# Designs tried in a protein design chat: VH-VL binders against q09347. Part 1

Scores and structures below are computed, not measured.

Target 1, 142 residues: q09347
Amino acid sequence: YHQYRELKCSTPTNSIRGGPDRAECHLVLKAEELETGRPVPTGLGCWQEDHDGEEREYCDIVCPKSHTVFISYIDQGHRACFNFITYQVEKRNDEHVLWRSGKCLNSTVNYRIGCKFDDPFETQFKSDNEIFAHLRARARRV
Unless a header shows other numbers, all headers, positions and changes below count from the first letter of the chain; antibody chains aren't numbered by Kabat.
F is the ipSAE of ESMFold2-Fast. E and O are both the ipSAE of ESMFold2, at different seeds. Each is the mean of both directions, binder to target and target to binder. V2 is 0.75 times the mean of E and O plus 0.25 times the DockQ between their complexes.
[cut] marks letters that were taken out.

## First folded at step 1 (VH-VL; framework fv_rilvegostomig_arm2)

Design r01
Fold by ESMFold2-Fast, scan of step 1:
Structure r01 (fold): chain C 142 residues (1-142), chain A 121 residues (1-121), chain B 110 residues (1-110)
Amino acid sequence: as target 1 above (142 residues)
Amino acid sequence: QVQLVESGGGVVQPGRSLRLSCAASGFTFSSYGMHWVRQAPGKGLEWVAVISYDGSNKYYADSVKGRFTISRDNSKNTLYLQMNSLRAEDTAVYYCAKDYYDSSGYLLDYWGQGTTVTVSS
Amino acid sequence: QSVLTQPPSASGTPGQRVTISCSGSSSNIGSNTVNWYQQLPGTAPKLLIYSNNQRPSGVPDRFSGSQSGTSASLAISGLQSEDEADYFCAAWDDSLSGYVLGGGTQLTVL
């Protein structure tokens, strides 16, 4: 059981001059093409929060709590978004969310997000901490 | 149990083409990126190409750009490498390998046993 | 031509500690994490170390990795005869938009 989701963020066509253009994001939920599973939910939308003095925009990723969410692909022009620095997916209060911050909030980016059932037989890694250690180590030099 | 089985190798003359296949089993093939890596006789490993989980993104080593094409068929759990304009320096054992991620991690966690390609006149 | 530089050979006796170096540049090891692969004679490569210093399940703790600047090292403590193999370092290269590997180090256990 596997499902993919897309978060598409784009700068409005009729942007107001004199201020920073905020990208607007829409969660597009898609089933993997080879899946014939259950209907894909429409999603819960995005909202802004302060996180320890930093402005973040959070978007709900409708993924069952037993599943692992990961970013499979991002498509961006100018590189304004960096994993673990200005964006990441995470599990919070039994919900899966993607957050963005900094200059990534003003960028046009398509986030393709994977939602997979945690199967201990698919991977030889021991825990989520090992996966996150790999991602953090990769991000620290970007 | 993860298994990757390569096929399609053989002996071919310079300038000709070959298509390699990699049959995957034991994991959700459509969720992960896939790589091709080669090894010339008695030499080290050389990365060749990667394809994302859905086939929408591909990267190639400079030595094969414009000549090789990576593709996949998720309905058949199969990865392909179309090799055109083959040269003597393409002689190698070709391995397919699974990425731990869709193509973002470049972490080759499982490898096949390889298929041999020999380009000679 | 390998982009990452490794010594072509290394050797040790059982119980010894051996270290295999891997040298790169700012566009690869200086900006991205290093993975290590082990290739036993006549077999396909296997993942040995990822994210500079992490071990997959099943890899003994006598194998360890490190990274500093544009270089990385694989250390094998308590060397055993079954460790005789070729070892390859690898990293993503931002300037090439590709994955690069070292030339490999053939480890002999004497």
Scores: ipSAE 0.000, ipTM 0.521, lowest interface PAE 14.7, mean pLDDT 76

Design r02
Fold by ESMFold2-Fast, scan of step 1:
Structure r02 (fold): chain C 142 residues (1-142), chain A 124 residues (1-124), chain B 110 residues (1-110)
Amino acid sequence: as target 1 above (142 residues)
Amino acid sequence: QVQLVESGGGVVQPGRSLRLSCAASGFTFSSYAMHWVRQAPGKGLEWVAVISYDGSNKYYADSVKGRFTISRDNSKNTLYLQMNSLRAEDTAVYYCARDEGYFDWLSDYYFDYWGQGTTVTVSS
Amino acid sequence: QSVLTQPPSASGTPGQRVTISCSGSSSNIGSNTVNWYQQLPGTAPKLLIYSNNQRPSGVPDRFSGSQSGTSASLAISGLQSEDEADYFCAAWDDSLSGPVLGGGTQLTVL
């Protein structure tokens, strides 16, 4: 079955940083990265870029360059995001990125992003939420 | 001092509409997400809806989707809940509550201040 | 039906320690922090514990919270008659994109 990383993109409540008009995205790390006791990154690097006259925000996705990334699911409170129109994942400059535009830039959205590679840490779990809970628990113990 | 005061409750027939208001004071209203939470007579608490600090994002409980609309007027420090197509199951005390949490993967939400509540009774 | 499971009632005698449990799943307690609310008869709920184990100003240190896996617990030490109230646990649920709450536990001080 496919390998998943949970990406949560939300507009921070009471935040005085990140701006009032953009979601901030957080990606769960791979389990193997947590085993070494390394510091755990809690966010994604995102940047604004113009694409054919449209403003887009691009965010890095941690997935090997030789593998493929896909969006299996999005959860949104109101429908502001449309596949291939205001959001999608793609490979740019040999990096996997998520881009979003238009009203999707200002919306709270949970993206469920898959990375197709052989990662044995996930074979011991029955669901993506169980994987996320495990990784979050490990992150809190680092 | 933080204060939230609900109003607009009453007795109403099934299928009718009602609008609740929550007047906020003692804090920068425009910096906080706000929630509506209800409690049916003798029952537990049920979350109803949330609205972001600027009004751009809204979420609803499945039981009220399509019937209720949450909104806010930051210039008046007021939160609203427009309730349409009311059902007997909507009978409850409705509380407005302030959200101190953040919507990220390490964040939590919690209602740090609550209003006194306003009673909505939907009866035939 | 409530999403988080609590015992419907609990009881104790003044001075005793009482524990109220709260059980959830990976999408709520397993991935988000737990908060607890106290509701005295005829009043609005009040925040008692947030972020699993933090107390707001004005809440006595005899109230404490804990979380492990998909479960959480509220402990009340040195039980007093004023603690007679309904107690609710709550957490954000990632699959529902909103807060979920327990059914509440009615605590009786005997």
Scores: ipSAE 0.000, ipTM 0.493, lowest interface PAE 14.8, mean pLDDT 74

Design r04
Fold by ESMFold2-Fast, scan of step 1:
Structure r04 (fold): chain C 142 residues (1-142), chain A 124 residues (1-124), chain B 110 residues (1-110)
Amino acid sequence: as target 1 above (142 residues)
Amino acid sequence: QVQLVESGGGVVQPGRSLRLSCAASGFTFSNYGMHWVRQAPGKGLEWVAVISYEGSNKYYADSVKGRFTISRDNSKNTLYLQMNSLRAEDTAVYYCAKGLEIYDSSGPYGMDVWGQGTTVTVSS
Amino acid sequence: QSVLTQPPSASGTPGQRVTISCSGSSSNIGSNTVNWYQQLPGTAPKLLIYSNDQRPSGVPDRFSGSQSGTSASLAISGLQSEDEADYFCAAWDDSLRGWVLGGGTQLTVL
């Protein structure tokens, strides 16, 4: 048994890809996890960054470490390439501990159809601290 | 050009050790999990081991657990298989293979690029 | 023995459709996607199908895959002489924490 939470990810209308790029990201959580009042994964949205003269598009999802998360990608009629990276965040003694969990995928949807990922978000960072700092900065912008 | 080139095979006596290498080029080696798969003469394919892109996760077939060790050196774009306590049933062509998905810690999505293999013969 | 079960051989004539079956269990095909690999005589294996039914670039559309329950099938339509090869199915097994493969099916084009 699972329930869906819809998370809409979009890029600005002046995308380098020649139009509005949009993706609809679905998070699937166990019904009992939603009902127990545990923290729910929060999507931070999609954004573009300039990496050495090339624009890159990112769409990452942060989920609590205690939760099972499945991500499904639905094409909104515009095909865009997103780097989907799932992170787990756990609060311990007033600190946020970041765990990198890789990809969470829903097997009912081919998340790669019509999309190529050239440069994953995390390849530009050397440590979990750098990734966490980036995530905090990004959360303030979203 | 994505390429994988295996080396280090040979003829070795039972109980001895051998180390295989796999040189990767044409892709960002450090982003992908890597596999070893073997094929005994006239037989089918048998998966041997996988190592995650960062080297932190490793899984082995039950037939090689405790005897074989998979490792990688991302600075040299090279995958290794250390084979100890070799047995006659380890005789096979050994292929290295690239994982299909990036940042997959266990490689459950498959292997999209394969090397040509290196032959290991364990005989007395 | 192989964990996944395939027929040891299959055959057909040019232009016909052939199907190769693959049977597993809930811990492998029942929980994870299936890959198919083609091995031409004297060559390394090549990825033919991934994620049950997806084709890599360069694989003709006459090859297709399907999965139902704990079983999977590879279909080859418009059979050609170049298809003569060994075909292997594969899936990750959650209980073994490793990849399991079928014993292979030798396809002969008559």
Scores: ipSAE 0.005, ipTM 0.524, lowest interface PAE 13.7, mean pLDDT 68

Design r05
Fold by ESMFold2-Fast, scan of step 1:
Structure r05 (fold): chain C 142 residues (1-142), chain A 122 residues (1-122), chain B 110 residues (1-110)
Amino acid sequence: as target 1 above (142 residues)
Amino acid sequence: QVQLVESGGGVVQPGRSLRLSCAASGFTFSSYGMHWVRQAPGKGLEWVAVISYDGSKKYYADSVKGRFTISRDNSKNTLYLQMNSLRAEDTAVYYCARESLRYFDWSPFDYWGQGTTVTVSS
Amino acid sequence: QSVLTQPPSASGTPGQRVTISCSGSSSNIGSNYVNWYQQLPGTAPKLLIYSNNQRPSGVPDRFSGSQSGTSASLAISGLQSEDEADYFCAAWDDSLNAYVLGGGTQLTVL
């Protein structure tokens, strides 16, 4: 729980000491700017990468392997950002990352990120992922 | 086995109040945004109101703004619609519906209740 | 009043392809994803298509959706008698801060 409360985001975002049994991190990602003759800015702690033909921006989230990272809230971008289609958190090489794409990449979005001890009997996130597998498939350009 | 069960409908006179309830089961209620949608006899669907998963955000259709209040009690897995100053045009079957994505605003509705009938007449 | 415009009725015979249109504006269909709901006679609506063209589990592949600009379409291939229902398009509207639905299209299988 001690490491849990000392969560740091690997993005240009202030970490927030959470309540008694959890940590919170507020992540604000700005719209990408494109200019003729200039590289597309990725932001500090974030980088651009192609994912199956779609441009994604990935941002590191520092959270222990035994903990679950989840998005508790998004602001403004929720009109253009859809879970599993244009944004989500996931593990890559045992590291937690947040990615965004499409309309969500063109929006300034405030993400509220949580990191909590993962009790396998507490969470239903696997069921949500299975139900919305088709939404994830849409993010791929085959 | 997601289930949504509406109750509280009935016959009421114009100008009176009525409170609808929607009892949720089979999922973590506190993680999902919830909506009320109504359907007048022989007409199409009309969206009424939404409440975010934590109750902090609420939006209403212009036709009910200032008269209806959406609320939720996450400890009881129950959604409410308080309807004040009822008018004949509020006569409809009222459905509650669950958003499909956790911790997200304004996603599609993947589950609907069977509805409760509200009749506003003299 | 309907913010999204649908034809009030559509018809076809078994085996035909039927298309139902939905027209909106830049603040709704032009900026947000379109969902489609099916309402069989005497029942509650159910989600048929979400995020313009995705099918929930249990929805036959005969149903498909598309979106271009400020308009969307629902296509039903190999029409069957059980498809006789009301169909509604829906999307969030940024200007109204409201979820908006079309007036509905009553599909008759002849």
Scores: ipSAE 0.000, ipTM 0.521, lowest interface PAE 14.9, mean pLDDT 74

Design r08
Fold by ESMFold2-Fast, scan of step 1:
Order: C-alpha cells, then sequence, then structure tokens
Structure r08 (fold): chain C 142 residues (1-142), chain A 121 residues (1-121), chain B 110 residues (1-110)
C-alpha cells in the first residue's frame, strides 16, 4: 500500500474575512504504485471496496457527524475527476467520507474541503461566523 | 433555509449598463461557487457566468464575454453581474444559482426567483 | 440556439412512464456528467437529477436519469399531474469552457 492522504489547513489570520475562527483545508490524494489486489486496512484513512461493480477508494474525512462536509474546489492538472461520477463526499453511518473511482483513482488531486455546522435554519449571521474544523492529518502509508 | 434574492433588473435602452445583485442567506456563501443563468421570454435556459467561492476563477458564456463581469463580496454575502453594452438579445429573467460541489461540474442546486431585464428603445 | 437537443414536447397519461431524451456531442455529454432541471409554470427552475443519475433529497424515486455515449435520458415513472413542467438537460462543454443546456421539453399530462 503506497496510497496516502494529507489534510492541510490554512491558519486563520486577520486577513481572512470572517475572523480568526475560520480555516480552509486541502485534501491531497496521491497514487504511487497502488496494489489494487490488496485492500487498505480500515482505520488508516483510506480503503478500497466495490460499489455496484466498480472499484472505489474511500477516505475518512475528519469532521464531526453533526457537521456537513463539502468540496469547494478541486485542483488537478488534467480533467481526470468528475463530480458525482468519479468522486464525491458522502455521509456513511454518521461519518464523513470522500470516494473516488475510475481514472481519478490514479491521479493526484487537491480537494479543497470544508467542514461546517449543519444548520438547516442557518441565517446570514451564522454564515458570517461559521467555524470550520481545523483538520490535521499526516500522510499514512501501508 | 437557503435563500437567493435577485435585484437590480429593469427596463434599459440598448448600449446602456445595468448591475444585478443576488443576496444570499441561510448558508455559508463564501464556500460556494455561484452562477448566473438567464431565460428569454418564451425560451429555454441559458447559462451566463460562474464565479468560484473565493472569486479567483470566472467563466462566461461566449455570448456575454467582454460585456458582462461576474463578481462577489463574501463579506456582504452578495453576488453581482455587471452588464455593459446591453443588447435587445439580453432581454431575459436573470436567475442567481448556487453550485453544489465542484464549481465547474457542480449542478445548480438552489435558484433565486429571478429579476427581469428588458432591453428596449 | 440550444447546444443540446431535446424534443420540444412530450406527453403521457397518469401512471404511465415517459422518457425525455437529450443529445449532445463528445465535448459535452460525451465527456461530462448531465444534470436535469424541472421548471413548473411561473416558477424558478429546480434541480431534479444531477451527475447523470443522482437524486437530490426530496426528489421522488420515480424520477431517474441515464447517460450513454453522447446522449442522456430522463425517465418519469408513475406520471402525475404535478409533473407538468418544462425539463432541461445541462452539461459542461469542454470546447466552450461553459455550461450548455437543452432547449427544454414541455411535458403535458393527458
Amino acid sequence: as target 1 above (142 residues)
Amino acid sequence: QVQLVESGGGVVQPGRSLRLSCAASGFTFSTYAMHWVRQAPGKGLEWVAVISYDGSDKYYADSVKGRFTISRDNSKNTLYLQMNSLRAEDTAVYYCARAYGDYILGPFDYWGQGTTVTVSS
Amino acid sequence: QSVLTQPPSASGTPGQRVTISCSGSSSNIGSNPVNWYQQLPGTAPKLLIYSNNQRPSGVPDRFSGSQSGTSASLAISGLQSEDEADYFCAAWDDSLSGWVLGGGTQLTVL
């Protein structure tokens, strides 16, 4: 297993509108000598499983289950990843995951991911004062 | 509850300018890409422009390139469309819409009720 | 002019299955996912199907989408009178670097 993920979070400063409680995180998924015949052990951040006949890689997103994960942007050199077809975030068993498939599995992609309080009655005031989780993760290799 | 409210529409003469606004509430505006989509009377929908969550990337329909400018002010939770050199063909209801997920490939998951722009002599 | 081609109209009776087609090219539907929007008379459009076949929360499962090659389809099973609306397909076009939409299909029940 040489697949790994990194979560990088920007430091909130006075130059970031909305105050010091805001942070933006980037998820970088890389593919180097993936061993597709060997499942990635659960709990190491990413794992592979079949989804209706297609191979997918799922990666844990560290975000409270009461919050919503969203992708604000992806940065990729070529259009290898297509929203909802070869990647997306979703909630499984009240936990957040990002999955990818197809050509997106073998591409280096920088996902800009946010984690926000899930308030169905959110007001503009709450939007201005939303606190993003400060996500910290280190590269995981197997 | 997600709300998008457009304003600034009206009747203008050809060659003049108009600025549309879209006031967002009920969600964290600064984390979403936003679109403008228009609909001429009795016609289908036509995509106009998109702006990324932080304003760093913008894309325009060929029919409006060089004349329209999309912008946003995240501190005010407001999206703008500056329309210059207006033509009769720009007559339409203009909708503000939120992008879900990837700003390029994400669908328009919430729409405002629209503001009417009529370009006539 | 519309870049994606849809039939201008479609019709059915309550309980029937209706299919609305959407045809494009390799630079749009052939390379990118298709979304479908529903516009009830006098209202703003609403997202009905995204990324070829996914439903947003609140959209009944009688609505489904599919895509093959440079074409896509929206299927409505168990047709109801509340489904009378205009339906639009949309996809990103790589050659235009922009979203393109179909001309819309007006669905009538009865």
Scores: ipSAE 0.000, ipTM 0.522, lowest interface PAE 13.8, mean pLDDT 73

Design r10 (at its last look DockQ between E and O 0.13; V2 from the best seeds 0.00; counts 0 for: pae O 7.6 > 2, placed apart)
Fold by ESMFold2 at other seeds, look of step 2:
Structure r10 (fold): chain C 142 residues (1-142), chain A 122 residues (1-122), chain B 110 residues (1-110)
Amino acid sequence: as target 1 above (142 residues)
Amino acid sequence: QVQLVESGGGVVQPGRSLRLSCAASGFTFSSYGMHWVRQAPGKGLEWVAVISYDGSNKYYADSVKGRFTISRDNSKNTLYLQMNSLRAEDTAVYYCARGKTIYSGYDLFDYWGQGTTVTVSS
Amino acid sequence: QSVLTQPPSASGTPGQRVTISCSGSSSNIGSNTVNWYQQLPGTAPKLLIYSDNQRPSGVPDRFSGSQSGTSASLAISGLQSEDEADYFCAAWDDSLYGPVLGGGTQLTVL
C-alpha cells in the first residue's frame, strides 16, 4: 500500500535561497504519485525545536506506521537544502517527520515523498478532517 | 503557450509618472511570482522588482525603492508597475518576466515579454 | 555596475568552441544555481540554460553550462552564425535578497 506526499516550502517573494523571510510549508496528501493531491493548511503540523544549538523546523508528513519512507525528489533552485545536513526524514515512535535547518529554513523547496504501509492508509484516518485534527493535536503537544 | 505582453511605455519628462501593464496568458498566473526587469539602451539587464503570487509581498532594487510600486490583479491576469518621480536613469526597455511558483524549485526567470520602452528626457 | 562579472565580448569562427565566463561570490553563484540567457539583436532575452547545466526544450546540445566554486561558464561548440548574440548569466544573491545579473557578453561570429 502506497501513499505520497509533497512538502512544499516557499518564501513570500518566490525567493529561492536564504532570504530575509522564513519559508512556510504545507503538506499535500496524495493517494497516487501523479495526482494533484489535497493540500493541508500552511503551517499545520510543523513546529520548531532546538537541536544542539541549531534551530530546526519539523513537519509531520502523515505517514504513521509506515515501514518505508523515501524522498523521491527534492525540487530546489539552490544548494541550501542538503540531505543529512540541513534536512532529513526522521522516525519518531510510529510517525515520520521531516526537519529543515540553516539556510534551508529561509529557502523555497518542494519535497516529493513516498510512504509504504502494511495496511491501507484509510484504516488510520477516515477523512481529511481526521488528518487535520491529528496535525492540530501534534502542534498542541509541542 | 506562455505569453507576456507589456504596455504603457512612452516618453515623459523627469519627475513625471507612468504605469506599465503586463498581460499574462497560457499559464495559471495566480500561481507564479512575477518580476520586472529593465535594460537601458546599449546596457545589460537590471532586475527591478518582484511580487509574490498572491500580491502579499513585494521587493525592489535599491535604485527604484520608494519610487516604483509593483502590483497585480489576479482576476485580470495582469501585472503592473507604477513608476513615480522618473529620472533620466530610468530610461530603458521594461520586461515582465515569470518567476517560479511558490511550490516549484525552477530557476530565476523562465519566460519574458517583448518589452515596452520608457524614455525619460527633458 | 553588474554584480556578476562577464567579459564584455567574445568571438569565434564557425565550428569553433567558445566559452563565456561568469564570476560571482559565495552569496550568489556559490550558493545558488545559475541561469544563462541569450538575447539576439533587437529581441527580448530567452532562457538558454537553467540550474547550472540544464537545457530547456528546443535549445541545441551544443550549448552547455557548468559551475564550480563561485564561477560559471557557458560553452558553445560548433559555433554557427545564428549564435551571434548577447549572453547573460544570473543567480540569486543571498546578501542582496534578489536576482543579480552579469553585464552581458557580446558574441561575434567571424
Scores: ipSAE 0.020, ipTM 0.612, lowest interface PAE 7.6, mean pLDDT 86
Fold by ESMFold2, look of step 2:
Structure r10 (fold): chain C 142 residues (1-142), chain A 122 residues (1-122), chain B 110 residues (1-110)
Amino acid sequence: as target 1 above (142 residues)
Amino acid sequence: QVQLVESGGGVVQPGRSLRLSCAASGFTFSSYGMHWVRQAPGKGLEWVAVISYDGSNKYYADSVKGRFTISRDNSKNTLYLQMNSLRAEDTAVYYCARGKTIYSGYDLFDYWGQGTTVTVSS
Amino acid sequence: QSVLTQPPSASGTPGQRVTISCSGSSSNIGSNTVNWYQQLPGTAPKLLIYSDNQRPSGVPDRFSGSQSGTSASLAISGLQSEDEADYFCAAWDDSLYGPVLGGGTQLTVL
């Protein structure tokens, strides 16, 4: 069973290089890789943590209990967002998050993400409203 | 309206010290990184130092490292530059400048003060 | 000795388009966005262009910026006599851990 996500992060200037403006991200929920998808409100499900003196912004990509999560695409020629250096998908318990750091926090970037499950995704969330409520609760964790 | 007012400039002999101040108003000072930039007579602009919004990170140009100290007092909305071991080549107008973002690591200036003149001469 | 290289002067007549170049390296313009500043005679600099090509409120649209590779350019169209000033480029430099500036370009409106 497959689900897809697009994580869209943008600055006011749409710079893909290091700049002064913090990017704002929103998630797009997709049942099929190439569909338009269902956007989540900007900023929902994202939060900041200090990791060994490095600021990171984590975003829940809504792939709970997924056995496989992969990034299938990131903007070509990016100069600020590098896998395992300034971003990575990370598993936390039964959840998956994408974190960004350094210049990637201040850069426009789009990720296409795939998630594979043993059971249909709908067994975990009955509606998009449940997904939004879950993500809203994440943004308040401090 | 954003306002930055520098003070503390003057004429001093080489080897002496000066402390510059920059009084900030019209914005939440503690939310912004702050810079010092200088301009020697008839020359271009030279960046001197930057301090993060909370004072935890400071960066200096190589030309002043070890001699100048940037600091801030957020309770007084004031930025400082302590200049020790002054040399003739430090002669310049010194500008206080506000960073665009809260963090200074990728930050450039958006508002400038009027400048204060430092002359280092025998 | 400026880290970013600009021509020391430029000129144009009213109504013309003038461009000012700014050359840097991979550690500054190649990796980080460019700002441009205008300094009128006897005054402090002011922000003209940020994030390569963005105008702050109150800057006329005849000012524009661009960036490619390790170089940036400021264009002024419809040149006016009040545009006579010094223009500086700036970018963050990853190796120096701070802003670097061009030497400035003195623009003369003929």
Scores: ipSAE 0.108, ipTM 0.705, lowest interface PAE 5.9, mean pLDDT 88
Fold by ESMFold2-Fast, scan of step 1:
Structure r10 (fold): chain C 142 residues (1-142), chain A 122 residues (1-122), chain B 110 residues (1-110)
Amino acid sequence: as target 1 above (142 residues)
Amino acid sequence: QVQLVESGGGVVQPGRSLRLSCAASGFTFSSYGMHWVRQAPGKGLEWVAVISYDGSNKYYADSVKGRFTISRDNSKNTLYLQMNSLRAEDTAVYYCARGKTIYSGYDLFDYWGQGTTVTVSS
Amino acid sequence: QSVLTQPPSASGTPGQRVTISCSGSSSNIGSNTVNWYQQLPGTAPKLLIYSDNQRPSGVPDRFSGSQSGTSASLAISGLQSEDEADYFCAAWDDSLYGPVLGGGTQLTVL
């Protein structure tokens, strides 16, 4: 039994004709969580930022108070996206941020992001890292 | 079980309009992008259009752009394709397909309906 | 004309291994993963392989996918008469901003 909600988002594509303008997110309520009520939905905001001479897109993930970000899945259908090289989840001032760079900026990456009640930040970060390690092992440079 | 059932196909004259429907069941329809894909007699598959999970974004193949309109009604779990100014080249079996990645509509597809036949003929 | 190139036909005998190629470009197979669809005569297509080499539940391990550069391949080991079908590859195309599909390969089991 685990009580959390899933916030499922697609990463926006920038400056692509006819592409998504911003991240699309949905909340999915787990049956187990219905007994304890449903927190107000939270969202995803994205911006561009320089990182050591390379442009990155960062997206803040906002969970309700006392909830920790949980990433259950990343659909990297694009070979230009490599974990730790052109995208990653990063801890920044005790918040989770997703970033991407290079050729991955022009690709759609789908994230399955949930919010877990009362989970340590460290535990969530380690789980996300394990998922990313598996995805990276499968990725190839285009 | 995921099920997609197309309807609305038939024989129509060139220049006329037809509206296809796809009834979805067995999954949370409002969480998935949806596609239309067609297949002309004896030929391969051709992607036609996609609509995002909430209906806010739509993309079309160049061959149908300006003539076809994709839409959805999440309260009825139904996908639509409004086909205007039909041509002989639009003759095909039209398949409804569910987008592969939840809350996307800009990826490939996993589940297909059985199709509905559209014949544009005099 | 299709954007992805497949041979129009392929054939084999029961028990043999057959491969079906799919050639694209850097904007599709070179950048994005490949799906394969199987279409039995008179039926709708069915997802056979996704993400280059992954099988959905219920697809036999005789079917496998691979990718190298701008090309992909579907391999069918231990060929059976039930495998006689049309096979299509598909990938997202970054230049066209949409899915692209191959022309299909008609597999005949002799």
Scores: ipSAE 0.006, ipTM 0.550, lowest interface PAE 11.8, mean pLDDT 72
ESMFold2 (binder alone), look of step 2: mean pLDDT 91; pTM 0.928

## First folded at step 4 (VH-VL)

Design n01 (framework fv_tafolecimab)
Fold by ESMFold2-Fast, scan of step 4:
Structure n01 (fold): chain C 142 residues (1-142), chain A 124 residues (1-124), chain B 106 residues (1-106)
Amino acid sequence: as target 1 above (142 residues)
Amino acid sequence: QLQLQESGPGLVKPSETLSLTCTVSGGSISSSDYYWSWIRQPPGKGLEWIGSIYYSGSTYYNPSLKSRVTISVDTSKNQFSLKLSSVTAADTAVYYCARDSYTEIVWGEYFDYWGQGTLVTVSS
Amino acid sequence: EIVLTQSPATLSLSPGERATLSCRASQSVSDYLAWYQQKPGQAPRLLIYDASNRATGIPARFSGSGSGTDFTLTISSLEPEDFAVYYCQQRSNWPTFGGGTKVEIK
């Protein structure tokens, strides 16, 4: 089973409708946290597995199943990470994950992850910071 | 400018409930940017986080204390409170209230403002 | 729960000397680590958050480094007001604190 870690999250002012202003999490993946040669999940609720002969690291993203996850930007020391080639977010078994591969695994990269609220329950929370609190509390439970 | 101040009985008998209140001044507890926390320190020992509350009433607790802890918030009085039930001598400590600091890139749990602490002794 | 082990328990140093304090986590905490200073009879004061960022108003002589399981707090040149107990704290899971390092006058 996965070892969970808290994602770094910030909430922009007042948007639960999935516009440009939205809830965001800042996920930092560091090269030094990767544990080579062991079949054990690594930091931030991450784990390694083979994908068609290529090593990938998958990391859990805390975002409700009914919502969509996207990467708003990445900050990297050198250009080793290419969208859809060496990193991407996707949905697996109704859970959100980020994966990375190739030279992107050897780089410290800051991923700004957005969680978009575009379903009929988007108004469940009174404020954007209550959405942030919900995501934070969920991470605490695991 | 922001101040937190603990108040409540300094002596509690074994098996009874410890009750403390934290009064926030110079800032609003209804701020969506912060959680509010209780942390304790037994005499001569280290710090232990008890739990935190958001102004909406959402709480999370230290799993080792969860069955005995209730934290509540009263936004009209700008206060939040701790109740710890079934106390023993092991619960003797200085109790601090603290603000759980928000930053743009992290969820909270950096305690940036603290009350001065209040000693609670559990003794018959 | 994540256990934080601080070493040494006590550092005996003179003003002007460099202090190096260690904090080791039982499992990786990424950079979700903070340092606090506590003087006798006072509440703790936040010094460093996210392993290396100085909190508001904290002098430049305080610096933090490390990631994963091994973290260091460095005070480049001790001032009289720096003799205190220092605690590390992680928040990658339930917040837990280390046992503390006492920096005392030699």
Scores: ipSAE 0.000, ipTM 0.508, lowest interface PAE 15.0, mean pLDDT 74

